# Designs tried in a protein design chat: VHH binders against c4kar8. Part 372

Target 1, 263 residues: c4kar8
Amino acid sequence: MAELSTPSPASPAPLDGGRGDELEKFTLRGARQILQLLQDLITHRGLITAHTGGGHSFMTAVLKVDEERGRVVLDPSPDPQANRRALAAPRLTCVTQLDGIRIQFPLVGLGEGQDKGRPALFAPLPAEMLRLQRREFYRLQVPLAHELSCLLKAEDLARKPVEVSARVIDIGAGGVAVVVPTGAAEFVIGGTLPACRLALPDGEPIELDLEVRNLNRQTQRNGTEQLRVGLRFAALPRAADTRIQRYIFKTERALNAKARGGL
Key: E = the ipSAE of ESMFold2; O = the ipSAE of OpenDDE; V2 = 0.75 times the mean of E and O plus 0.25 times the DockQ between their complexes.

## First folded at step 22 (VHH)

Design kh7 (framework vhh_vobarilizumab_d1; at its last look DockQ between E and O 0.65; V2 from the best seeds 0.00; counts 0 for: pae E 2.3 > 2)
Fold by ESMFold2, look of step 22:
Structure kh7 (fold): chain B 263 residues (1-263), chain A 125 residues (1-125)
Amino acid sequence: as target 1 above (263 residues)
Amino acid sequence: EVQLVESGGGLVQPGGSLRLSCAASGFTFSYYAMAWYRQAPGKGRELVAVITSGGSTSYADSVKGRFTISRDNAKNTLYLQMNSLRPEDTAVYYCARVEVWYVDRSGTTYIFDYWGQGTLVTVSS
């Protein structure tokens, strides 16, 4: 169930459609669930950004669903060139948010015509819709004062075990990003770091298996080199997930109070 | 309330001509695509011709070159000029309003929401 909220000031960019494994658990594929979500967009007059490729997009809305014929009906753009680009595109990537829920779905086979004498765009119902709660895509930037760290159990160049204490720079439901001195260990994209320990302020460190997702070398302003390592949580126990979400919520609330000129 | 009233049917010899009219009321006629369809005894409905709000036309293969659909938006009237009539054109002809139409990779789809009571055309020696 979505709660009504104020419109977002900017439409979110599409999430990477090539990372289907990581997004699969948030993907709706049941016909009934898809129809209900589309009806929610109709009922709440959800404003949708339809991306046509080449950096082009236009604003639209789902006007109705024809269940019998398996079609969605969309509001055309007042800009004829946007409509022509949409019709020429092999797919539209539709993105919107309602009450903190991100919704993304593809439309293929777009057509043009009329609905009850009014111009409209038509497409088959999407076979899938991505539905993410904010916590499922949000990444908190960790305040320096918190000194969050993650003990990484990795290997050096000689394949010897090493433990590296890495500072956590951001954290979300799915993983962390950390920084380490260059040369502290060998990291391989896709590699697994078992039994790492994430230190949160509120208790004993959490034992986690981590997977390396990206590596970026960075030069600090004082000229020293560091490595930014993007890490995904493997199977995350419920208790660990709860503690991570509690940390994110509490920290975000505190940061919002400071942004309002707190105290 | 939407109302469509066909007229102009009758008995015609093969090779003859007939002009059907459809008087429309209860809606903004110029906004809608309109169609003629027909039903011969014991057969299903056949789409004969369609004219869009912008004046584009399409025809069934069996009537191309012989029938002409047209509209007069000032008079809220749809027409079907039928020339070179054949016995197989014998049917009740219905005027219909197109609720929805669209063109996509599967072709053109028409969905009708209102139709008249029809006018009988008989082509017989």
Scores: ipSAE 0.424, ipTM 0.790, lowest interface PAE 2.3, mean pLDDT 86
Fold by OpenDDE, look of step 22:
Structure kh7 (fold): chain B 263 residues (1-263), chain A 125 residues (1-125)
Amino acid sequence: as target 1 above (263 residues)
Amino acid sequence: EVQLVESGGGLVQPGGSLRLSCAASGFTFSYYAMAWYRQAPGKGRELVAVITSGGSTSYADSVKGRFTISRDNAKNTLYLQMNSLRPEDTAVYYCARVEVWYVDRSGTTYIFDYWGQGTLVTVSS
C-alpha cells in the first residue's frame, strides 16, 4: 500500500516578475499612505506571513507603528529559531490580506527588543508596500456623455480642507473610481472622505462617505498627469444604493442595446 | 498607578560604597527592563545602567566595573550597588522603567516612560 505522499502545498511562487511596470501601479511609496496601511493592518488584526528566505516563514502581526521614530513593531514568533532567522535575514518579506486585497511589503534592518514588557521585533518602516486589488465587483464604465461627477471633500498637503470635483470613470455597487488633477488634494489609502456628493443624471446629488482604496497616477496622451482614485462607499443609505443600482442597470441596458445595433 | 521610589542615597567618602534601592509598584515589575539614571549638579541626565527582564545588564563606561545593577523580582525592587565611589559620581540617582528597548544594527535604543523622584548621592571627603 504505497502511501500517496500528498504533495505539500507548493509555497505560493514568488510573484513572478510580471513586467515591473504593472506592479508599479500597485506600489505605495508615500510615507503617509504606508503609515495608514500599516495602521489598517493593526486595526483589523491582520495576520502576516513573514518570509525570512530559504523557504522559511512565520506568522506575525503589526502591533504598533512608531511614527516618530519611523519604526514598525511586530509580534515575534513563538519559535525562537524563527526569530533568529528573521533577525539574520537581510530582508523580511511580509505578506498579508486586507479586505480581500493582497498586501506585500519588505522589512529590512530588523531588531529585537521589548515593548511594554512584551518581546517584540522592530524594523524601520517599509519604503514601499504593494497592494494588489482584485476587482471583485463588476464596474460599469461610465459613458463620457453622462458627465458623472463626485465632489470630494479632502485635504491638501497642509491638511487644509479642499473640495475637488472629480469625474467618475467607473461605478459599481461597492464604489466609484474617479480622476482628479494631480496635486488637487492629498489622498491616503484607507482614509475616509466624509460627506462627499455623487452626482447622478437622474436627480439630486447623493451625499455619502467614501473610503480611499486605491491610488494610481496616470499620464494622459497629452502628457497631463492625472490621479485615479478608487473609492469605496463607506456609508451608503439604502435609498442611495437603490439609485446607484438603478443607474448602473439602466446604463448597461442602454449600452447593450447600442452594441446590438438598436441605436 | 506606576510608582518608583528610590532610597539609599547619602554622604559617602571617596572610595566608599553605597547601595541604592528602587521600590516599584503599579505594574508587573518582572516584565520590564529597568534603568538607573543620574544627574549631577549643572549637568544633564546620564544613563548609568540598564537591566533587562531577562537579567542582561549594560553600563555606562564611567561606572563599568564599579557599579552593579540587579533586581529582585519577588520584591519588585531594583538595586544599584556602587563601589569605589568618586567625587564625580555625586548626583541625584533616578530609577526608570524602560517602556521600549530594541537592538538593531545601529545599536541599542531605550525609551523610558516612568522615573522616580531620585535619591541624592554625595561623594565628598
Scores: ipSAE 0.793, ipTM 0.911, lowest interface PAE 0.5, mean pLDDT 89
ESMFold2 (binder alone), look of step 22: mean pLDDT 85; pTM 0.838

Design kh8 (framework vhh_vobarilizumab_d1; at its last look DockQ between E and O 0.63; V2 from the best seeds 0.64)
Fold by OpenDDE, look of step 22:
Structure kh8 (fold): chain B 263 residues (1-263), chain A 125 residues (1-125)
Amino acid sequence: as target 1 above (263 residues)
Amino acid sequence: EVQLVESGGGLVQPGGSLRLSCAASGFTFSYYAMAWYRQAPGKGRELVAVITSGGSTSYADSVKGRFTISRDNAKNTLYLQMNSLRPEDTAVYYCARVEVWYVDRSGTTYHFDYWGQGTLVTVSS
């Protein structure tokens, strides 16, 4: 009777290192925002997985935020070994979820002690907290019927300014992917395209700066070669972000309704 | 209401001994770390000794080897045994409850939330 070794639950794949730049939009660095989010975690009694490194973790919770002293108070593990590992770790990576949003934050300088007669772990307030909305990573495949376009201000091989009208194939909170004819312009990864214009169906084009993040040559079924350009929103005004989010939401809803036979 | 009441102070000759007591009430005494402070005339408050809920002790260098902090959780009482008293030990001694303490890489931090009224210890020939 071969004991079927139940496969050890795969360690959550390290958040695929989507380039540090995309995560910045989701990173809270404001002291007030951080305090509020920590307070929300307290209010909701959010369980936190604290990673100590080496594949070890323990369950904890934020018990208190001491704003005056700049400290967060955590519930210690019932396992003394886990607490020792936590205290020895140069960094504690805390992961939790609030309202379906993944929250991640580092704690450094962990200490142990007591708060009002209760054992506790202490750390300085995190310098940053990552709030990842699943939807924010979602890239909507733009329906062909919407004919979204982005006017790219780029340069040709001779560094002559050129404007290229590119079809938007997908859009997310962080950027767009577009297709351009091969040779229409020269794109450099990490390069900025200033004062581009994203055309949404619901109003005037949005002026925005774009950063080239990815370049992929694609051959179409008809044998025509196209360049897929992944573009990050480098500076997106709040109003523009809202419009983009609204478009994505509306479109997703419509697509889902159609898929359910409602349209 | 949290109350801390010190007793046992008095006049003693150099080289003498005293035992201070602090009666605690209004909280679960056994859960809290406790401390002794002293304030000499014209000087600031000085931490003398701390005892954790687990019984771990720490002392100021000035009293190390001479003073012993202890606790009786059944009696809700904190003690300070003072031996080999010196004139420089003359002070008002205060019992304090430790609200928060923690140890990190930078050292140990204590925060106190309640103090007694103090008891005077005078060491004089």
Scores: ipSAE 0.783, ipTM 0.905, lowest interface PAE 0.5, mean pLDDT 89
Fold by ESMFold2, look of step 22:
Structure kh8 (fold): chain B 263 residues (1-263), chain A 125 residues (1-125)
Amino acid sequence: as target 1 above (263 residues)
Amino acid sequence: EVQLVESGGGLVQPGGSLRLSCAASGFTFSYYAMAWYRQAPGKGRELVAVITSGGSTSYADSVKGRFTISRDNAKNTLYLQMNSLRPEDTAVYYCARVEVWYVDRSGTTYHFDYWGQGTLVTVSS
């Protein structure tokens, strides 16, 4: 029984490019970031769905990245028709996921040939890669060694201004969660904390407005009470957003390398 | 260990012929495209001829019609038959293994990973 090759049941479909400005915050354009992400796909042996247009796709994988020559090497399809469609396509749209994060990137200028005597597909390194969390709600658990803090400009019970230095326990594209001692300040869900300062390790603190989204009381093992405050970035300048995304990416790369024994 | 050993060079008169050989070992010869390139004194490297694992050949314009690349997969040997030699063909000739090749819309690209020590061909009166 002859049937067309189809992607695995969980294979992702490409995102519509008509909302490009909404995707810009997830787009990697740095050469080092792109190389690292491609290498991560190789290391995890990620299966990639390559879309050739006209409703056709085939399964592939990144076999290697030739950094010196600026090339990505892909596994050809066992189906010769799929390879012909790929070579004829003006653009190959590659879609995969890594650790639950959707990855999408274009390849243009696809060629065919051999790598060390084995058939392969070749393309220049992509100029951009989309690294999309399932939602913008992905939260990195901040390592204690980083000692990330956020200076909150809040009010006490008597509505007097207070400044509270809060430890950041997680961080994502849309906000942070912090812990403060119970009673350090009054927080109101929906309230705005203007001109707070988020300290990242590799630059000057970021000044930003925060909105209180949730409050949770937690009791530590030693009986000490702390308040977990969920904070949303009210208006985030593009430069600040880029620094936050860079911090998250670098920290995840470092944590993954330690977990894999530094492969 | 990949080894490529050229032989067959020497002194020859203009209009003469030589056949170069390259003995290959340490890899599965029949899987790889193979090439000859040459370097004249004080000049840059020139790709002379390529033969694919499937036997397809290509030649530099400067040697087309005079040189023939061939291979004997049973003997793990690459050959270059050079006829109608000219003084301009004087160079050290190298056998090379093609690590990577591909064809895209901009043309054909070759990358080489192993070379022999070379064999000198001198064409003079």
Scores: ipSAE 0.511, ipTM 0.802, lowest interface PAE 1.4, mean pLDDT 84
ESMFold2 (binder alone), look of step 22: mean pLDDT 85; pTM 0.841

Design kh9 (framework vhh_vobarilizumab_d1; at its last look DockQ between E and O 0.58; V2 from the best seeds 0.63)
Fold by ESMFold2, look of step 22:
Structure kh9 (fold): chain B 263 residues (1-263), chain A 125 residues (1-125)
Amino acid sequence: as target 1 above (263 residues)
Amino acid sequence: EVQLVESGGGLVQPGGSLRLSCAASGFTFSYYAMAWYRQAPGKGRELVAVITSGGSTSYADSVKGRFTISRDNAKNTLYLQMNSLRPEDTAVYYCARVEVWYVDRSGTTYNFDYWGQGTLVTVSS
């Protein structure tokens, strides 16, 4: 009688495939680069979360890379069900971080056996590896006191122009998430909102083009509905990018200093 | 430091029997899967039999039912009992240590890192 158990709720999640075009510039596809990055993981003894789908994952590590034979060797789970799920999965999505650098890569064609008498998992070398510094995946949760807003130039149901002032709830290098009242405008996933204005605290608003990436309806405590809109920066000039990164850096530094009592 | 030394080869008539031994040293024998290969004149090496550390066995179709692979972990020795020998069994037989094995959708893969000098088996009238 085996007891079914669920993974820890704190398991790191892969970056989603819906960001594929945003992440392509951080994707390594060269064989030499991939081998070196895998070797770095071995050298630093990086712990890897391997995701098998359906919300399941297990902890592993890259034990070795066999360049001549084109394969990677992984530590198996002590839980036989986790290994069974990994072997049945069409792909294993491996996620880890080394010294603030996020690394993510797929493994396909997983096998089970032994390496020098010890149980191990085997796969062909990955065809790609994602390597991101913190700035490329980090999203700052905007403090309420900042009241950061973005003026959206959108359309109503009759396709007439409307302007909607949306509160920014998070911000990162690639975009923002905002909230708007339900019905304030009509948004289409994949649609472009030109000439929107992002208001940062220490300067003039930034004019930028936004692309709608996701939409989620939320019901607040008082029963009113609002819409969470995920927006990608479509055409971001260097000056605008610099201002956004400076805002994130200054805000994070201020929050950390306040939490630690300063130097 | 790893050494594999085969013995027990010789000349035998068709239908006869022979037992090969492989003395292993320089490693923890009980942890490793072990195998017998053979190489006939003018041909490549072919896998004859494999035994895992846990005692599970597999055989080439050409020897199944006639050959038996076994191991004695206390004596660090691998064996191949060969019965009902045929002229096509004539070959140099090698003991080999399995470095890596695994099973995936493509089948079973074996990689070997050490083998001995071999022992000649000749089956003829």
Scores: ipSAE 0.506, ipTM 0.811, lowest interface PAE 1.4, mean pLDDT 87
Fold by OpenDDE, look of step 22:
Structure kh9 (fold): chain B 263 residues (1-263), chain A 125 residues (1-125)
Amino acid sequence: as target 1 above (263 residues)
Amino acid sequence: EVQLVESGGGLVQPGGSLRLSCAASGFTFSYYAMAWYRQAPGKGRELVAVITSGGSTSYADSVKGRFTISRDNAKNTLYLQMNSLRPEDTAVYYCARVEVWYVDRSGTTYNFDYWGQGTLVTVSS
């Protein structure tokens, strides 16, 4: 009776050579964005798989971000050998998931020590973080004729409150994507925009809180750069949800009817 | 509340010996690295010695071979044995708790969060 050695699930191959250009869209390099994402990982107690190379990895977590010193504090492995490998590695590749989104970031220059009486690993803040968002939810492409807009309450680089009128380009049950002029405001992934106003064609604007989930710079055909901002509905009243769903449904039906030659 | 209380300072002749003690309270002493600092009159604070929770020690070059840092976790006490004292060792000696330390390729970094009031050591003929 030959024991069928169930093939050990192949460690997900490091995201090899997908075209460098596509990954760039999902790469965060802003210091504030990186800090926010790391803080989100702390808040959610996200488990991180840290790859040390040679097929070795260990489980860790971000324990703290030291902004003043520009360092991230990690939970060491209970395995001393894993920690030795981590410290010897020229690069630690950290992989995790937050809200269904895969996050990957490199850490270099690891050190070991103690934080408030607890053993810890220390590294400089990552220079970049990859955030791969899979659209799990259907998003309706908003017809230009609907002129759907969202008033965003954000901050500028000086942390001064600013209001930005953004065009909604797509909408789903979970959120909206909007376009804003580059430099209109400072957006941070994981940041909350409170008391925003979504304008639907069928009535008064909906007041809602939005969470920044994605940022993508886009160059238009005319050479103008715009920022696409993916926003999640952070707090949506039931009545607002119903209105949004109704709008989506009505619009989809209209688009489908037109596509079938009915208009 | 975290407290560090130094004792054992005094007047000693050159070549003499002293043993400083630091009584720690208000935290789990055995978990923290501890350090001795000193401040001579008119000079800045100088790190003298560090001992980790695991008992690893480091010393300033100026005191290496003469001073010994140790700890008794059962007594929550840090010690500094000072031998072959010199006039240049005259200073107020402070006990400090290490909040954070780490070692990387660039060296060792320490951050301290609590200090004692200090004890005066005077080395004079």
Scores: ipSAE 0.777, ipTM 0.902, lowest interface PAE 0.5, mean pLDDT 89
ESMFold2 (binder alone), look of step 22: mean pLDDT 84; pTM 0.825

Design nh1 (framework vhh_7n9e_1; at its last look DockQ between E and O 0.49; V2 from the best seeds 0.62)
Fold by ESMFold2, look of step 22:
Structure nh1 (fold): chain B 263 residues (1-263), chain A 124 residues (1-124)
Amino acid sequence: as target 1 above (263 residues)
Amino acid sequence: DVQLVESGGGLVQAGGSLRLSCAASGFTFSSYAMYWGRQAPGKGREWVSGITPSGGSTAYASSVKGRFTISRDNAKNTLYLQMNNLKPEDTALYYCAREWPSFDEYISEYMQHWGQGTQVTVSS
């Protein structure tokens, strides 16, 4: 028997092996655990963001698990180009939430076909799934009305110092994600930005050092391009951490109260 | 389409130096941050270094700080890695990339644009 389905040695591997040990306690590897989690996603009709690389993604869902064939069945995108990118990708990184808990898993060997006469995408069951049940992985989506900003001290394209007021789109205990107009400043994953300032609604801005953890090019529907920058807090003092946690808790409670206050 | 072609690898004695090059084509090189990675036999991929599009800022893995220097020549569409004081532990396939997946391991995206690599072997 040929080993044609064996993954290529060139497949992406985790960037930070030391961080990988921290994630092991959130990793499900048992077949029964994986099947149950996938069934839970089906039961809750969970929407999944499937990342195809190069900053592209599409919305999908697990339609069912075919235990007999060892496959998951996914809802195709209404955008044919998204489906073509997914089929061409070496793997999909699927991200979703279940009861506020982040779920992440890879799918490799994606194929197209039909399920009960309707177009569908198929992949072998994932060998592992991450179920990130910890506060450190939680990210509050910042309400637009708050206009939360972070002043970044970076360099422009001419290698001159520049200060960029970047809108904060999400915030968690360990960092923020911000959007920056394309061309306003330069970043590199692994780089540090000293003495940035995070402006929370109450009190003076928090001065903190940031580390660039991810970069995504994002073309908006109106054609403008923004750079999404994921930033980790470095050396965060307890007082600053407390202020950030208060903001998250207060905002989360207010958002939940509006949802529950509906009739 | 994007092409990245590494060169400059080879066999070198411990303590020696080697300079890697990465020739880029099919995209506007000066608009992208660039990265070097390496993969030893049977080991996972390791981020080695990164550099901003203009070359104004650099970052290094702790295992290579002070020994390796990343640089770029945007007029020649070429990325470089100067490796000094090489150690047997530096033996790996070295490759360049115009993107790097998130350092946050809970988002492990695949790389779409990276080179085939050049072998560096450091003997003692």
Scores: ipSAE 0.647, ipTM 0.886, lowest interface PAE 0.9, mean pLDDT 82
Fold by OpenDDE, look of step 22:
Structure nh1 (fold): chain B 263 residues (1-263), chain A 124 residues (1-124)
Amino acid sequence: as target 1 above (263 residues)
Amino acid sequence: DVQLVESGGGLVQAGGSLRLSCAASGFTFSSYAMYWGRQAPGKGREWVSGITPSGGSTAYASSVKGRFTISRDNAKNTLYLQMNNLKPEDTALYYCAREWPSFDEYISEYMQHWGQGTQVTVSS
């Protein structure tokens, strides 16, 4: 009977005081609020991107909240390597969206086990959850049927200029997230991709400069690895901004109508 | 375990030059973009420069652009930062990083493999 030494709850590092004040307004710390939000994630079957560090992430979901044990149950990755990374990570950063609002929360003390005979990941309930309600952080999840794409001008592994057609997975006023096949091109955070082309359904592609803001290697459920690239609009003409905003608005309206049973 | 060991820091006069090195171990160096960051006294960590795995593309903060050059030797598992025309405002602890958090302020706190840093002091 190996006494599972309950890891002492590492005191959350004090959020550095200045810029931290604005985030505090969006941080849930109440146990009831946290539980409710996790339940909402379960109800909506929200996919969660779990970041394990080192630019690696995998898709998961909250399967269950065990209030009695004070634990959250996560769906493990089909990739054993991703699970190993998750278990080895001092902290798992979970990111998702609910009703267009970005939700982020840390999990620490991950363990593996079984839930009802199925492999599962376990973690203590998060001490805090960030719910970003600011419009500036809103990202529309692009419906797969829209097939938005962005032609990226980048360099391949041989340092040769390449054009990569990347699927747009989310879009906001400030940028896009895209998925690129692994090995198609190299990226660096802070790098600029000039003269890229964003394809919207309503007309000609928009030419724009993009800045790489985030890189995540994601293992899909099928075991394939994809690179998710977060891109900021470096210079967006007013006309382009208007088109993007219009697309977002129309799409949101359509999604909401569908959700209400109107379509 | 990921290990990053910075070196090459020191005291230099304004207008001088330094070359920093970062020795990497515990991972496939050539598969990762690498970064330099710095932390000035009383300030937070700031991004300085980044380089793609192959070294084909580089990025720089506006404050160091044209003065600093990032490079890498994948055969030696080493990252470099050539710093020219140093200014007093460049005084900081310089860190090597295997990954840089997203410029999303909240995610940045959780996902960093950093070295211990090397001190650069620029005297006026």
Scores: ipSAE 0.684, ipTM 0.885, lowest interface PAE 0.6, mean pLDDT 85
ESMFold2 (binder alone), look of step 22: mean pLDDT 82; pTM 0.821

